# Miniprotein binders against q9bqp7, part 94

Target 1, 240 residues: q9bqp7
Amino acid sequence: VPQNWFPIFNPERSDKPNASDPSVPLKIPLQRNVIPSVTRVLQQTMTKQQVFLLERWKQRMILELGEDGFKEYTSNVFLQGKRFHEALESILSPQETLKERDENLLKSGYIESVQHILKDVSGVRALESAVQHETLNYIGLLDCVAEYQGKLCVIDWKTSEKPKPFIQSTFDNPLQVVAYMGAMNHDTNYSFQVQCGLIVVAYKDGSPAHPHFMDAELCSQYWTKWLLRLEEYTEKKKNQ
Short names: E, the ipSAE of ESMFold2; O, the ipSAE of OpenDDE; V2, 0.75 times the mean of E and O plus 0.25 times the DockQ between their complexes.

## First folded at step 6 (miniprotein)

Design z19 (at its last look DockQ between E and O 0.03; V2 from the best seeds 0.00; counts 0 for: pae O 11.0 > 1.5, pTM E .762 < .8, placed apart)
Fold by ESMFold2, look of step 8:
Structure z19 (fold): chain B 240 residues (1-240), chain A 100 residues (1-100)
Amino acid sequence: as target 1 above (240 residues)
Amino acid sequence: SDWEKVIEELRKIIEEMRELVKKGASPEEIDELWLRFFKIVDEAIEKYGDHPEVEEILREIIRLTLEFLLLLELGVDREELLKRFEEIAKKIEELIKRLE
């Protein structure tokens, strides 16, 4: 289906020893903003159906809240997500002092929601770390790489106040995860390979989070779809 | 002309939607028909969007279709849904007439 299929894994690097201390998670700074990000590729290649569903959701919210109310609502949702990711980075850091300093950040329903998942997370290798696919030329910022129930995963954390089926159908989270995985597997800053993914949906009221595990076969299927989106993006860039 | 065919198809879909709403069709059935309507309008914006007045009218039609789809999600009573549909459909028909 893709004209230029490329493998998601790089077996040569899976044999390389980790160049850094594995007890300290990697945090590579994002600095290659000339090449497209995963998020930009996905946003610029949304189908007309995805765009329609997002516009439908926006207009519903504007009808209920007014334009200023909608702007405040969306800002609050983004801020809650940012605080959630900051709290998770603090919790997953091996540094007890940082955890103590961020105690107010750790008090949220979203953090309560993920506690049962965090019990199964260990061996954190990277947190809020940039990845670059040096052959396919795209960049991203992943949330976490850690073992989940013994499987090394690219982990993506999401917040949700309630199920919103129409909005959920427009999310490209599995593509985002495999794009990060492929980039990390072909990034010289990383000395290890990841074959699994995990998407964790946390709830504001503290209800148990829902994990979506992606094994290597499922990741390979989504990788093919990601390659199609990247090809589409590249073609649009040529015609601009 | 091709433009007249676009206008005729939009009116046809509105009439089909009216019949589905009257029959109490499922939200999924109604949603599928509005997605067809939306795609036609969106493609028309891409093709004719160089005309500012036409683009503005087509984007307003998009907003009205999205308003109706929100009413479906809110689960308003069937009688209220029909009344709100007729109000929205009337506004869309007035906008379509301005495109002629």
Scores: ipSAE 0.006, ipTM 0.276, lowest interface PAE 9.2, mean pLDDT 77
Fold by OpenDDE base, second read of step 7:
Structure z19 (fold): chain B 240 residues (1-240), chain A 100 residues (1-100)
Amino acid sequence: as target 1 above (240 residues)
Amino acid sequence: SDWEKVIEELRKIIEEMRELVKKGASPEEIDELWLRFFKIVDEAIEKYGDHPEVEEILREIIRLTLEFLLLLELGVDREELLKRFEEIAKKIEELIKRLE
């Protein structure tokens, strides 16, 4: 049990997002400060097993691609991910804010992969927006808040070259999603609450993306795990 | 000392792996022991890695560990695997001796 328990849901916020007018999605800029990001917390609290497996994977990739090839691969993966998020932001943004869609950004296997998911996405509330949990003292940049199949979700878009049909295959992504949910639900910059999460794994080859829906119960379970990771991080920082 | 116990445990795991490899243990069984070995080394880096020479040695041990695991993943024949294991194990044992 976390020592510093905090609820993921805010009882002071109504569960019903007021169907306020399709307002422009919120885009709160991330302020870089001394506050740790969700990503930093997760990275610094990986298990020794996770670190070992990651290092083994890295060494295997270097063996297959060479050192320079691996650097290039890593750079390309990063660039592809960035372009994918930029393309999604462009797609999910209201038409009036659509700067000249770089048609080249839309011509990706990843965008093709998520088309069937995008059909079920509506009511976009936030895109690439910063969240801060003041009490728990962490920040993050969430990809999207929108309705998926009529349920308001924090949506996290991921790219993969390999199928990830199970949520367990997404590693710490569920923790990232619930961390963003908990922060948003207690961030004064947001007037609404989210109860669901969605991880979408997009594939480079354009094969149908896997949606991993997280209901309120599953989110609560992962929230407990997130709190434990946050405590571990805080303890490690005190001992440094 | 706690350090002596760590070194002894590392030696014990290497010897256990050596015996398992000789008996034709599965890659998974060996992988588990390497994971355990890695965890001990990683904890040692965290606790004792303030000394650059100690850190360097421990990191080299990790590198050698990964080298062997990659051989397992490549499906190297058993004879070559045994040979390479013994070579790697000896190098690790030499490195451990430098930590004494």
Scores: ipSAE 0.016, ipTM 0.310, lowest interface PAE 7.1, mean pLDDT 86
Fold by ESMFold2-Fast, scan of step 6:
Structure z19 (fold): chain B 240 residues (1-240), chain A 100 residues (1-100)
Amino acid sequence: as target 1 above (240 residues)
Amino acid sequence: SDWEKVIEELRKIIEEMRELVKKGASPEEIDELWLRFFKIVDEAIEKYGDHPEVEEILREIIRLTLEFLLLLELGVDREELLKRFEEIAKKIEELIKRLE
């Protein structure tokens, strides 16, 4: 059990919409400060096994592609992910102007991959929005908060290339989702409660995306692991 | 110390790797032993707490293991691989002793 345990859910909040909720999804800008981001905490607290797997994967990719080829590959993966997130924000935004900006952005294998998931997504409350846990002192930028099959979820969109998935983001995806959830549930910029998570892995070839739904119990289990990672990060920074 | 017991477990993994290298094992077989090595270390850190030098020591061990795996991937001949393995194993032994 973490030394400084804090609850993931806020007993003063409801997941039900109320009349004071904004009609357009929230998009709070991320202001980069000394306060650590979720991704920084996770990167700085990787297990030795995770570090080895990451460095070994990099070594194998460089052997296959060359150093320039590896750089191009990782740049391309990053760019594809960015475009995928931009397309999803456009699709899920109620504003017509965003949907009109780039028709080609909406025509990708990744977008085709998520179509069946998007049919079950409604009631969007936040898109590309900053969260801050004021008590635990961390920040993040979440992809989406919306109802998935009637349940309010923090939704995280991931891209994957068959047969060689990008390994950097596979291990900590559930921790990332619950970290955003806990922050948002205690962030004064938000008024609602999220108790569920959804990780959606989209494929470049358009094959159906895999949804990984996380109920409240599973979120609570990963939240404990996130608190341990956050404590480890804080302790490492004090010892520098 | 409890780390003395962990070091003995790590030594057993190194010995298993030595035997596999002698038999001409694949990179994938050697990868599996390194994964077990680092899993044992991770579990020890969780159970017994961090050593002041653990980050520096393990970063160097990962570097050495990757150096060896690169030679294995490049198809360096077995006699040279065994020689390089023993050099790396000796350095790792000195590093893990500092964890005690």
Scores: ipSAE 0.683, ipTM 0.916, lowest interface PAE 1.0, mean pLDDT 85
ESMFold2 (binder alone), look of step 8: mean pLDDT 77; pTM 0.705
OpenDDE base, look of step 8: ipSAE 0.000; ipTM 0.212

Design z2
Fold by OpenDDE base, second read of step 7:
Structure z2 (fold): chain B 240 residues (1-240), chain A 100 residues (1-100)
Amino acid sequence: as target 1 above (240 residues)
Amino acid sequence: SDWEKVIEELRKIIEEMRELVKKGASPEEIDELWLRFFKIVDEAIKKYGDHPEVEEILEEIWRLTLEFLLLLELGVDREELLKRFEEIAKKIEELIKRLE
């Protein structure tokens, strides 16, 4: 049990999404403060097993591609991910921003992969927006807040070359999502609350993306795990 | 004590690995034992890592375990692998003695 328990949901905020379709999605800039990001917390609190698995994967990739090939691969993966997020932001932004769509950004297998998910996405409230949890002292940049199949979700878009049909295959992504949810639900910059999460795994070959929906119960379970990771991070920093 | 059981289990696994190596076990069989060994070390770090000296020793064992597993992934020849195994095993045994 976390020593510093904090709820993921804010009882002071209405569970009902205020039906006011925000005409424009929120885009709060990330302030570079001494406050750790969700990503930093997760990276610094990886288990030795997780570190081992990543290092083992890296060594296999280097064996297959060579050192220079692996560097190029890593750079390409990063670039593809960035372009994918930029394309999604463009797609999910209001129509007025659509006129500047680089058509080249839209011609990707990843964009093709998520088309069936995008059909179920509506009511976009935030895109590439910073969240801060003032009490728990962490920040993050969330990809999207929108309705998925009529449920308001924090949506996290991921790229993969390999199928990830199970949420367990997404590693710490569920923790990232709930961390963003908890922060947003207690961030004064947001007037609404989210109760659900969605991880979308997009594929390079254009095969249908896997949606991993997280209901309020599952989010609460992962929230407990997130709090434990945050405590571990805080303890490690006190000892450094 | 639970700690003594951990140490004994680690020693047992190393000895099992030595026996497998002597019998000409496959790299996969050796990998499986090292993964088990790694898991025990990781769990021990989580449970007993509050003591700086113990943590340091366990971390070194962890690094040595990882080193060997990476050698397996790199496809090192069997003769070199066996040599490196004995070197690593000896170092780990010395570290385990310091935990006692």
Scores: ipSAE 0.021, ipTM 0.328, lowest interface PAE 5.1, mean pLDDT 84
Fold by ESMFold2-Fast, scan of step 6:
Structure z2 (fold): chain B 240 residues (1-240), chain A 100 residues (1-100)
Amino acid sequence: as target 1 above (240 residues)
Amino acid sequence: SDWEKVIEELRKIIEEMRELVKKGASPEEIDELWLRFFKIVDEAIKKYGDHPEVEEILEEIWRLTLEFLLLLELGVDREELLKRFEEIAKKIEELIKRLE
C-alpha cells in the first residue's frame, strides 16, 4: 500500500457538462518548475524488466541501423509523434483557422489510422493541456480530454512503427493516463470529473488504430500502481 | 543437442506462462519467466544467429513475447488476455517448429 494514498476521483465533481463550461477546449500551458513530471517519475522508476528490455532494444537497433542510423530513427519517431499530436489538436479544435493551417498534416498514415476512432470522439474539453496535482506534487501535459462513445476520457494518442515499437513509451501508458486523470480531477484549473481512460495506438501504414478503453475500476487499479511509482521516485530523490 | 535443449526450454517457459495466465496473471512471476525466456532467445541469436533465417525467426519470437507483455501492461480484460495469449502462443509454436 502507498504511504501517501490519495483518491483518483473527486467526489465534489461531475462528468456532466454544465452551463459554465467553455465552448473552446482548455489549453493550459505547462510551466517550467522543480515539480517532477509524470514522464520523469516513470523514467526514474522503471522496473528491472523494463530497463533490460529497453537496453536490449537499443542494442539490437544499433546493430541493425548503425549508431547514426539509430540516432536518425529515434529523431524521426519523435518528429512523427509531435506532428501527429499537432494534427490531432488541429482536427479536434473547433477553431476553423487552426484546421486550415494544418491541412498538410492531415495526410499522414497515422491520421488515416485514427479516423474510425475520431468519429466516436466528441465534446472535447481539453487539448495539450497542463495538469498539476497540488497535494501529490507532480505535473503533466495531457493530450486530450473528450467523450469517447459517450464517456468522458483522458485520451492518449500513441504512434507505432510495426514491427519495432519504442518500448519506453509503451509499457507505462496506463500509468501515464491515470496520473493525468488524478491530477486533473484535483487541479483547480478544471471543474469536471474524468473517470475513464483511452489509449489509442495509431499505425504508420494507415492500418486501423487500436483503442484500449480503461473503465473506472481499471483506472483505480492503475492509480494505486502509479502512487507506488511516485512514492519510489520521492524516496529516491530524498536519498540523493 | 544444444539446439534441442534451447527449443525444450522455450516450450517449457511458454507452458508455465500459460499456467500463470489461466490462474490470474501475476506481473512479478510473468516478469521473471519473460526475462528468462528473452535471455534464452538472446543467447540463441548470439550463438546461432549467423544464419539469416534463424535470426529472423528468433527475432519474431521476441516480438511476439513483447506483444503479450504490452497487452498485460494495457490491462486488457482477463478473458481477452487469455484469448490473445493463446493466439500468440500458437504463433510462437509455429515459429519454434520452423527452428527444428
Scores: ipSAE 0.007, ipTM 0.216, lowest interface PAE 9.4, mean pLDDT 77

Design z20
Fold by OpenDDE base, second read of step 7:
Structure z20 (fold): chain B 240 residues (1-240), chain A 100 residues (1-100)
Amino acid sequence: as target 1 above (240 residues)
Amino acid sequence: SDWEKVIEELRKIIEEMRELVKKGASPEEIDELWLRFFEIVDEAIEKYGDHPEVEEILREIWRLTLEFLLLLELGVDREELLKRFEEIAKKIEELIKRLE
């Protein structure tokens, strides 16, 4: 049990999303401060097993591609991910805010992969927006807040070359999502509450993306795990 | 000393891995030993890594151990595997001696 328990949901916020669809999605800039990001917390609190598996994968890739080949591969993966997020932001943004759609950004297997998910996405409230949990002292940049199949979700878009049909295959992504949810639900910049999460794994070959929906109960379970990771991070930093 | 115990434990694990490989162990069968070895090396780097030479040696031991594990995963011929493993093990043992 976390020593510093804090609720994921804010009882002071109405569970009903106020029906006022903001005409424009929120885009709060991330401020660079001494406050750790969700990503930093997760990276610094990986289990020895997780580190081992990642390192083994890395060494395998280096063996297959060479060191320079692996660097190039990593750079390409990063670039593809960035372009994918930029394309999604463009797609999910209102038409009036659509910067000139680089048609080249939209011609990707990843965009093709998520088309069936995008059909079920509506009511976009935030895109690439910063969240801060003032009490728990962490920040994050969330990809999207929107309704998925009529449920308001924090949506996290992931790219993969390999199928990830199970939420367990997404490693710490569920923790990231609930961390963003908890922060948003207690961030004064947001007037609404989210109760669900969605991880979407998009595939390079255009095969149908896997949606991993997280209901309020599952989110609460992962929230407890997140709090434990945050405590571990905090303790590690005190000892440094 | 605590350091001597760490070195001895690393030697023990390498020897156990060597014996398992000689017996035809799969990568999965040595994964537990590898994880333990990894943890010891990681903790040693954290505790003793303030000395650049010590850190470098520990990292090289770790790298070599990973190389060995990958050889098992690649399905290399058993004779070639044993040969390469012995070469890697000797390098690790030499590195461990430098830590004494």
Scores: ipSAE 0.021, ipTM 0.419, lowest interface PAE 4.0, mean pLDDT 85
Fold by ESMFold2-Fast, scan of step 6:
Structure z20 (fold): chain B 240 residues (1-240), chain A 100 residues (1-100)
Amino acid sequence: as target 1 above (240 residues)
Amino acid sequence: SDWEKVIEELRKIIEEMRELVKKGASPEEIDELWLRFFEIVDEAIEKYGDHPEVEEILREIWRLTLEFLLLLELGVDREELLKRFEEIAKKIEELIKRLE
């Protein structure tokens, strides 16, 4: 049992939908400071197995593509992911004229991949929005908060160059989602409570995206693991 | 003594890897045993905490392992690979002695 236990769900917040401004999704800007981000904490506390897999993958890719080819490949993967997120924000935003853009975006493999998931997404509450856990002192930038099949979720969009997810996407994605959820549930910029998560892995070739739904119980289990990673990060920072 | 079980599992993996290297196994087959090795290490760290002396030895084992796997990918001869593997095995024995 951990020394300090912090709940993922905020007992001071309503579990029921609030009617306050449902027409405009929140987009709180990320203010970078000395407070660690979710991604920083996870990167600095990778398991030995995760580090091995990542370094081994890099080694093989460099052997195949060369140093410059590897840099170009990873830059292209990053750029494609960024464009995918921008496209999704545009599609889900009620404030933009999407008619011509929607047609062009649907021609990309990643957007084709998520079409069946998007059909079940509604009631968007936040897009590309910053979250901060005021007590635990960490920050993050979440992709989307919306109803998926009637349940309010923190939704994280991931891209994969091939049918198999990228190494980083396969390991800590559930921890990332619950970290954002816990932060948002305790962030004064938000008034609602989220209890579910969804990780959507989109494929470049347009193959159907894989949705990984996380109910409240599963989110609570991963939250405990996230708290251990956060504690590990804090201890490592003190020892340097 | 749970550490004795961890040590036993680590030694078993080393012996399995040695046999695979002798047989000229693929990098993929050897990668699977290294994944298991690090999984056991992660479980031990979670249960018993990391130790500065252990962390330094693990960092060196990690570096030697990646170098060994690079040589395996490059098709270095089996005799040289076995020699490099035995250097890793010696370092893992140093780790075991500090854990005991």
Scores: ipSAE 0.281, ipTM 0.739, lowest interface PAE 3.7, mean pLDDT 81

Design z21
Fold by ESMFold2-Fast, scan of step 6:
Structure z21 (fold): chain B 240 residues (1-240), chain A 100 residues (1-100)
Amino acid sequence: as target 1 above (240 residues)
Amino acid sequence: SDWEKVIEELRKIIEEMRELVKKGASPEEIDELWLRFFLIVDEAIEKYGDHPEVEEILREIWRLTLEFLLLLELGVDREELLKRFEEIAKKIEELIKRLE
């Protein structure tokens, strides 16, 4: 149990749309400052087991591809992920026209993979938008907030080359989602409440993406784990 | 001594690995033992790694254990795996002796 527990949900907010809600999705730019990001907190508080598995994977890949080959591989994976997120933002933005969309961004196995998920996504409230938890003092950049099958979710889009996700990609995904959720729920730039999460794993070969839905109870469980990671990060910083 | 206990634990794990290889254990069984090995080495680096030579030797031991895992994953035959394990175990023992 965290020493300083704080609720993930804001009792002063509703998940129902208000008349004053903006008609276009919010896209608040991330401002770099001394406040730690979700990604930094998670990277700095990996367990020794997580570090071991990640390092073993890296060394295995280096032995298979060589040092330069590994760097090229990781750069390509990063670029593919970036292009996938850009394509999804374009698809989900109501202000984008067909003429303004890069055709190459829309033609990928990853986009084909998520088509059946996108059919269930509507009511987009935020895209590539910055969040800040004003009380717990952390920031993040979330992918998407939209209704999935009628429930408002923080949606995180992931890419995978294999049908089964690798262990490295699954460790902290739920923690990222709930960290963004808790920040948004307490960020004055937003007026609504998010209580659910969705992690969508898309596949390069176009195989159907796997949606991992997180209801309010599951989000609350992962939120407790996120608070422990944040507490660990804060304690480490006091000793630096 | 505390340091001799670390050396003793590393040798115990190598012997346990030998037994698992001889009986044709799965990569998953070896992974569990390797995680334990990694944690012991990592803790030793934190406690005794102020000396650059000690850190270098411990990291080399870890690299050798990774080499063995890759052989196991490649599915080399049991006799070849045992031979390669003994070669790796000999190198690890030489490194452990440098830590004493």
Scores: ipSAE 0.008, ipTM 0.322, lowest interface PAE 8.7, mean pLDDT 78

Design z22
Fold by ESMFold2-Fast, scan of step 6:
Structure z22 (fold): chain B 240 residues (1-240), chain A 100 residues (1-100)
Amino acid sequence: as target 1 above (240 residues)
Amino acid sequence: SDWEKVIEELRKIIEEMRELVKKGASPEEIDELWLRFFMIVDEAIEKYGDHPEVEEILREIWRLTLEFLLLLELGVDREELLKRFEEIAKKIEELIKRLE
C-alpha cells in the first residue's frame, strides 16, 4: 500500500454540518462480504508479542477459573459489553421513549462511569453503522460518530472490569478507530469528514471513565500503522 | 535438518531458563527468554503443524511454558519456583524427545 497516496482524510469533504444532513443518525447495516473486516485484519496480523500476551492472559484466567469458568467469564464479559453498547445507542439516539427506558439501565456501573463523557457528546451523526473503504477494500462496524467537546469524532466505547480488567486488544484500539475513520471518509454512504477519534474506557464499579482523545495528527500517525497492518494482511492471504 | 535445529534451539532455551531461575533473574529477563521460546514454538507449529501429532505436542509444550510464567507472576518463593520449574522443564523435555 502506497501510504502517501492513501490519505486518511478526504479533501472533497467538510467536517462542518450541512443543512441537507439527516436529523436522524445513520445506521447502515453491515453485510457479510468476502472483503475483510478491520477486526479480522488486526487479529490476523498480531505480532508474536501480542499473541503471547493474549495467550498468557487466557492461561492465567483458565488457571484461576477453570476451563468452564473461563468460558462463562468471557461469555459474561461479551454480554456486558453488548448490553453497554446497546444502552449507549439507545441513550444517544433521538428516541422519544427515553423516559420509558429500563430504570435499572441507569444504575449500571458502566453507564454511571460514562455520564461525565456523555455530557460532552452532542451532534450524533452515526450509530452502530457500517463503513467500507472502497479503494483499500476493507469494512467495519463503528460504534458512534458524534461531536465530543465540539470536535467530530469516531467514538469507540470499551468496558473494563476491576480488579481483574478484561483486556482483549488495547494495543490495537487506536488502529481500529483510525481504520473506521479512513473508511467512513471514503465511503459514498457518508457525506461528512471525521478527523478525530475518542476511545472511552468505562468501568464496572462506576469509577469515572477514561477518555483517550486522538487529534488529527495522532490519527494520521496511527493511520500509517494501520496501512502497514493491512499490507501485511494482504501478503499473508497471498501465501494461503 | 531444519527441524532438528528447532529441537536444539528449544533445548538451549530451557537450559538458559534454568540458569535464569537459579540466579533469581528479574521477571523482565525471564519474560524475554520465554517470548523467544514461544516464537520458536509458534513458528514450528506454522511450519510443521500439518502433522496433527506434532501440532499437539508443540501446543502442549507452549501451554507448559505459560504455566511456569503464571507461577512467576504469583510471586512464589525462589525455592518453590525452582522446584516447579524443574517439574515443568522435565515434562517439556519429555515432549521434545517425542518430536525427535
Scores: ipSAE 0.007, ipTM 0.306, lowest interface PAE 8.7, mean pLDDT 78

Design z23
Fold by ESMFold2-Fast, scan of step 6:
Structure z23 (fold): chain B 240 residues (1-240), chain A 100 residues (1-100)
Amino acid sequence: as target 1 above (240 residues)
Amino acid sequence: SDWEKVIEELRKIIEEMRELVKKGASPEEIDELWLRFFQIVDEAIEKYGDHPEVEEILREIWRLTLEFLLLLELGVDREELLKRFEEIAKKIEELIKRLE
């Protein structure tokens, strides 16, 4: 149990749309601050095993590709992920001004991979939007908030070259999702309540994406783990 | 001393690993023990890496540890895995002697 527990859900809020909600998805810009991001907290509190596995992967890739080849591979993976997120933002936005990518990017294997998921996505409330937890003092940039199969979710889009059929194989992704959820639920820039999460793993070859749905109970369980990681980060920062 | 403890623990794990590989233990069992070996080496680099000679030797042991794990990930057969383990273990044992 975390020392500074705070609830993930806000009882003052509803997941139902109301007349005062914006007609277009929110896109609040992320501003650099001394306040740590979700990704920074998670990166700085990785377990020794997680660090080892990441380093093992890096050394294996360097062995296969050489140092220059590894840099090129890493840059390409980053670029593919960026393009995938930009394409999804364009597809899910009702506004033409958010369509910055050509038709070939919209027809990529990753986009083909998520087609069956996108058919079940509606009521988009936020896209590439900043969240801040004013009480717990962390920030983040979430991918999407929308209804998936009728339930309002924080949706996180991931790309992968290998199938990830189990939520465990996405290791810190559930923590990332609930961190965004808790921040949004307590961020004055938003009026609605999110209680569910969805991690979508898309594949380069166009094979069907794997959706990992997180109900309110599962989100609450991961929220407790996120609070522990945040406390660990805060303690490590004090020792700097 | 702390240092002698590190050396003895590394040797102990190498012997345990040799037995696991010889008896054809599961890849998961082998991986788990070898991850503990890596963790000890990593911690030793943090504690004793201020000495350039020691750091160089420990980082070489670390690289050899990763080499074996790559072989395990590639699904090398048991007989080849045992042969490659003995080659790597011999190199690690020679490096450990230099740390004494």
Scores: ipSAE 0.006, ipTM 0.171, lowest interface PAE 11.4, mean pLDDT 78

Design z24
Fold by ESMFold2-Fast, scan of step 6:
Structure z24 (fold): chain B 240 residues (1-240), chain A 100 residues (1-100)
Amino acid sequence: as target 1 above (240 residues)
Amino acid sequence: SDWEKVIEELRKIIEEMRELVKKGASPEEIDELWIRFFKIVDEAIEKYGDHPEVEEILREIWRLTLEFLLLLELGVDREELLKRFEEIAKKIEELIKRLE
């Protein structure tokens, strides 16, 4: 149990659309801040097991690819992920015309992979948007907030290559999602409540993406784990 | 003999993992046993990886083990986890058989 517990959901908020809600998805820019980001908190509080797995994965990849090959591989994974996110933002933006979209971004195997999931996504509220938890003092940049199969979700898009997964960006995905959720639910820049999460793993070869849905109960369980990681981060910061 | 012990230990862990997943054990408990499996494979690569064919098979088992650990991080539902586990376990068991 965390010593400084705080609720993930805000009793003053509803997931129902409000007449005063913007007609365009919110895109609040992430500004430089001394306040730690979700990704930094998670990186600084990795378990001994996670650190061991990451280090062994790096060593094996370097043995297979060489140091230069490993750098090229990780650079390519990062670039592919960035392009995938840019394509999804374009596809989900209601103000973008077909002529304004980059045709090359829409032709990737990753985009083909997520087509069946996108059919169930509607009511987009936020895209590539900054969140801040004003009480717990952390920030983040979420990918998307939209309805998935009728439920408002924080949606996180992930890319995966078969058979080689990129492990570093896969650790703590559920914690990342609930951290964004809790921040958004208490961020004055947003007026709605999200209670569900969705992690979508898309594949380079175009094979069907795997959706991992997190209901309110599961989100609450991971929220407790996120609070523990945040407390660990705060304690480490005090001791340095 | 040491090699035979490694093969037997890997088989035992796969069987124990199947029981844990089947009875709905916690993700933490499943993760701990699977990390142990990963470490045994990793150590086997260090000790027996001088043979290219053996290294290739052990490296593939290592990769499949890593894939399942990543699935546990995603928090998939019970039914999907059971299905994915059996797919991965079957592939690992086939690879282990090739090491005999």
Scores: ipSAE 0.014, ipTM 0.431, lowest interface PAE 7.0, mean pLDDT 79

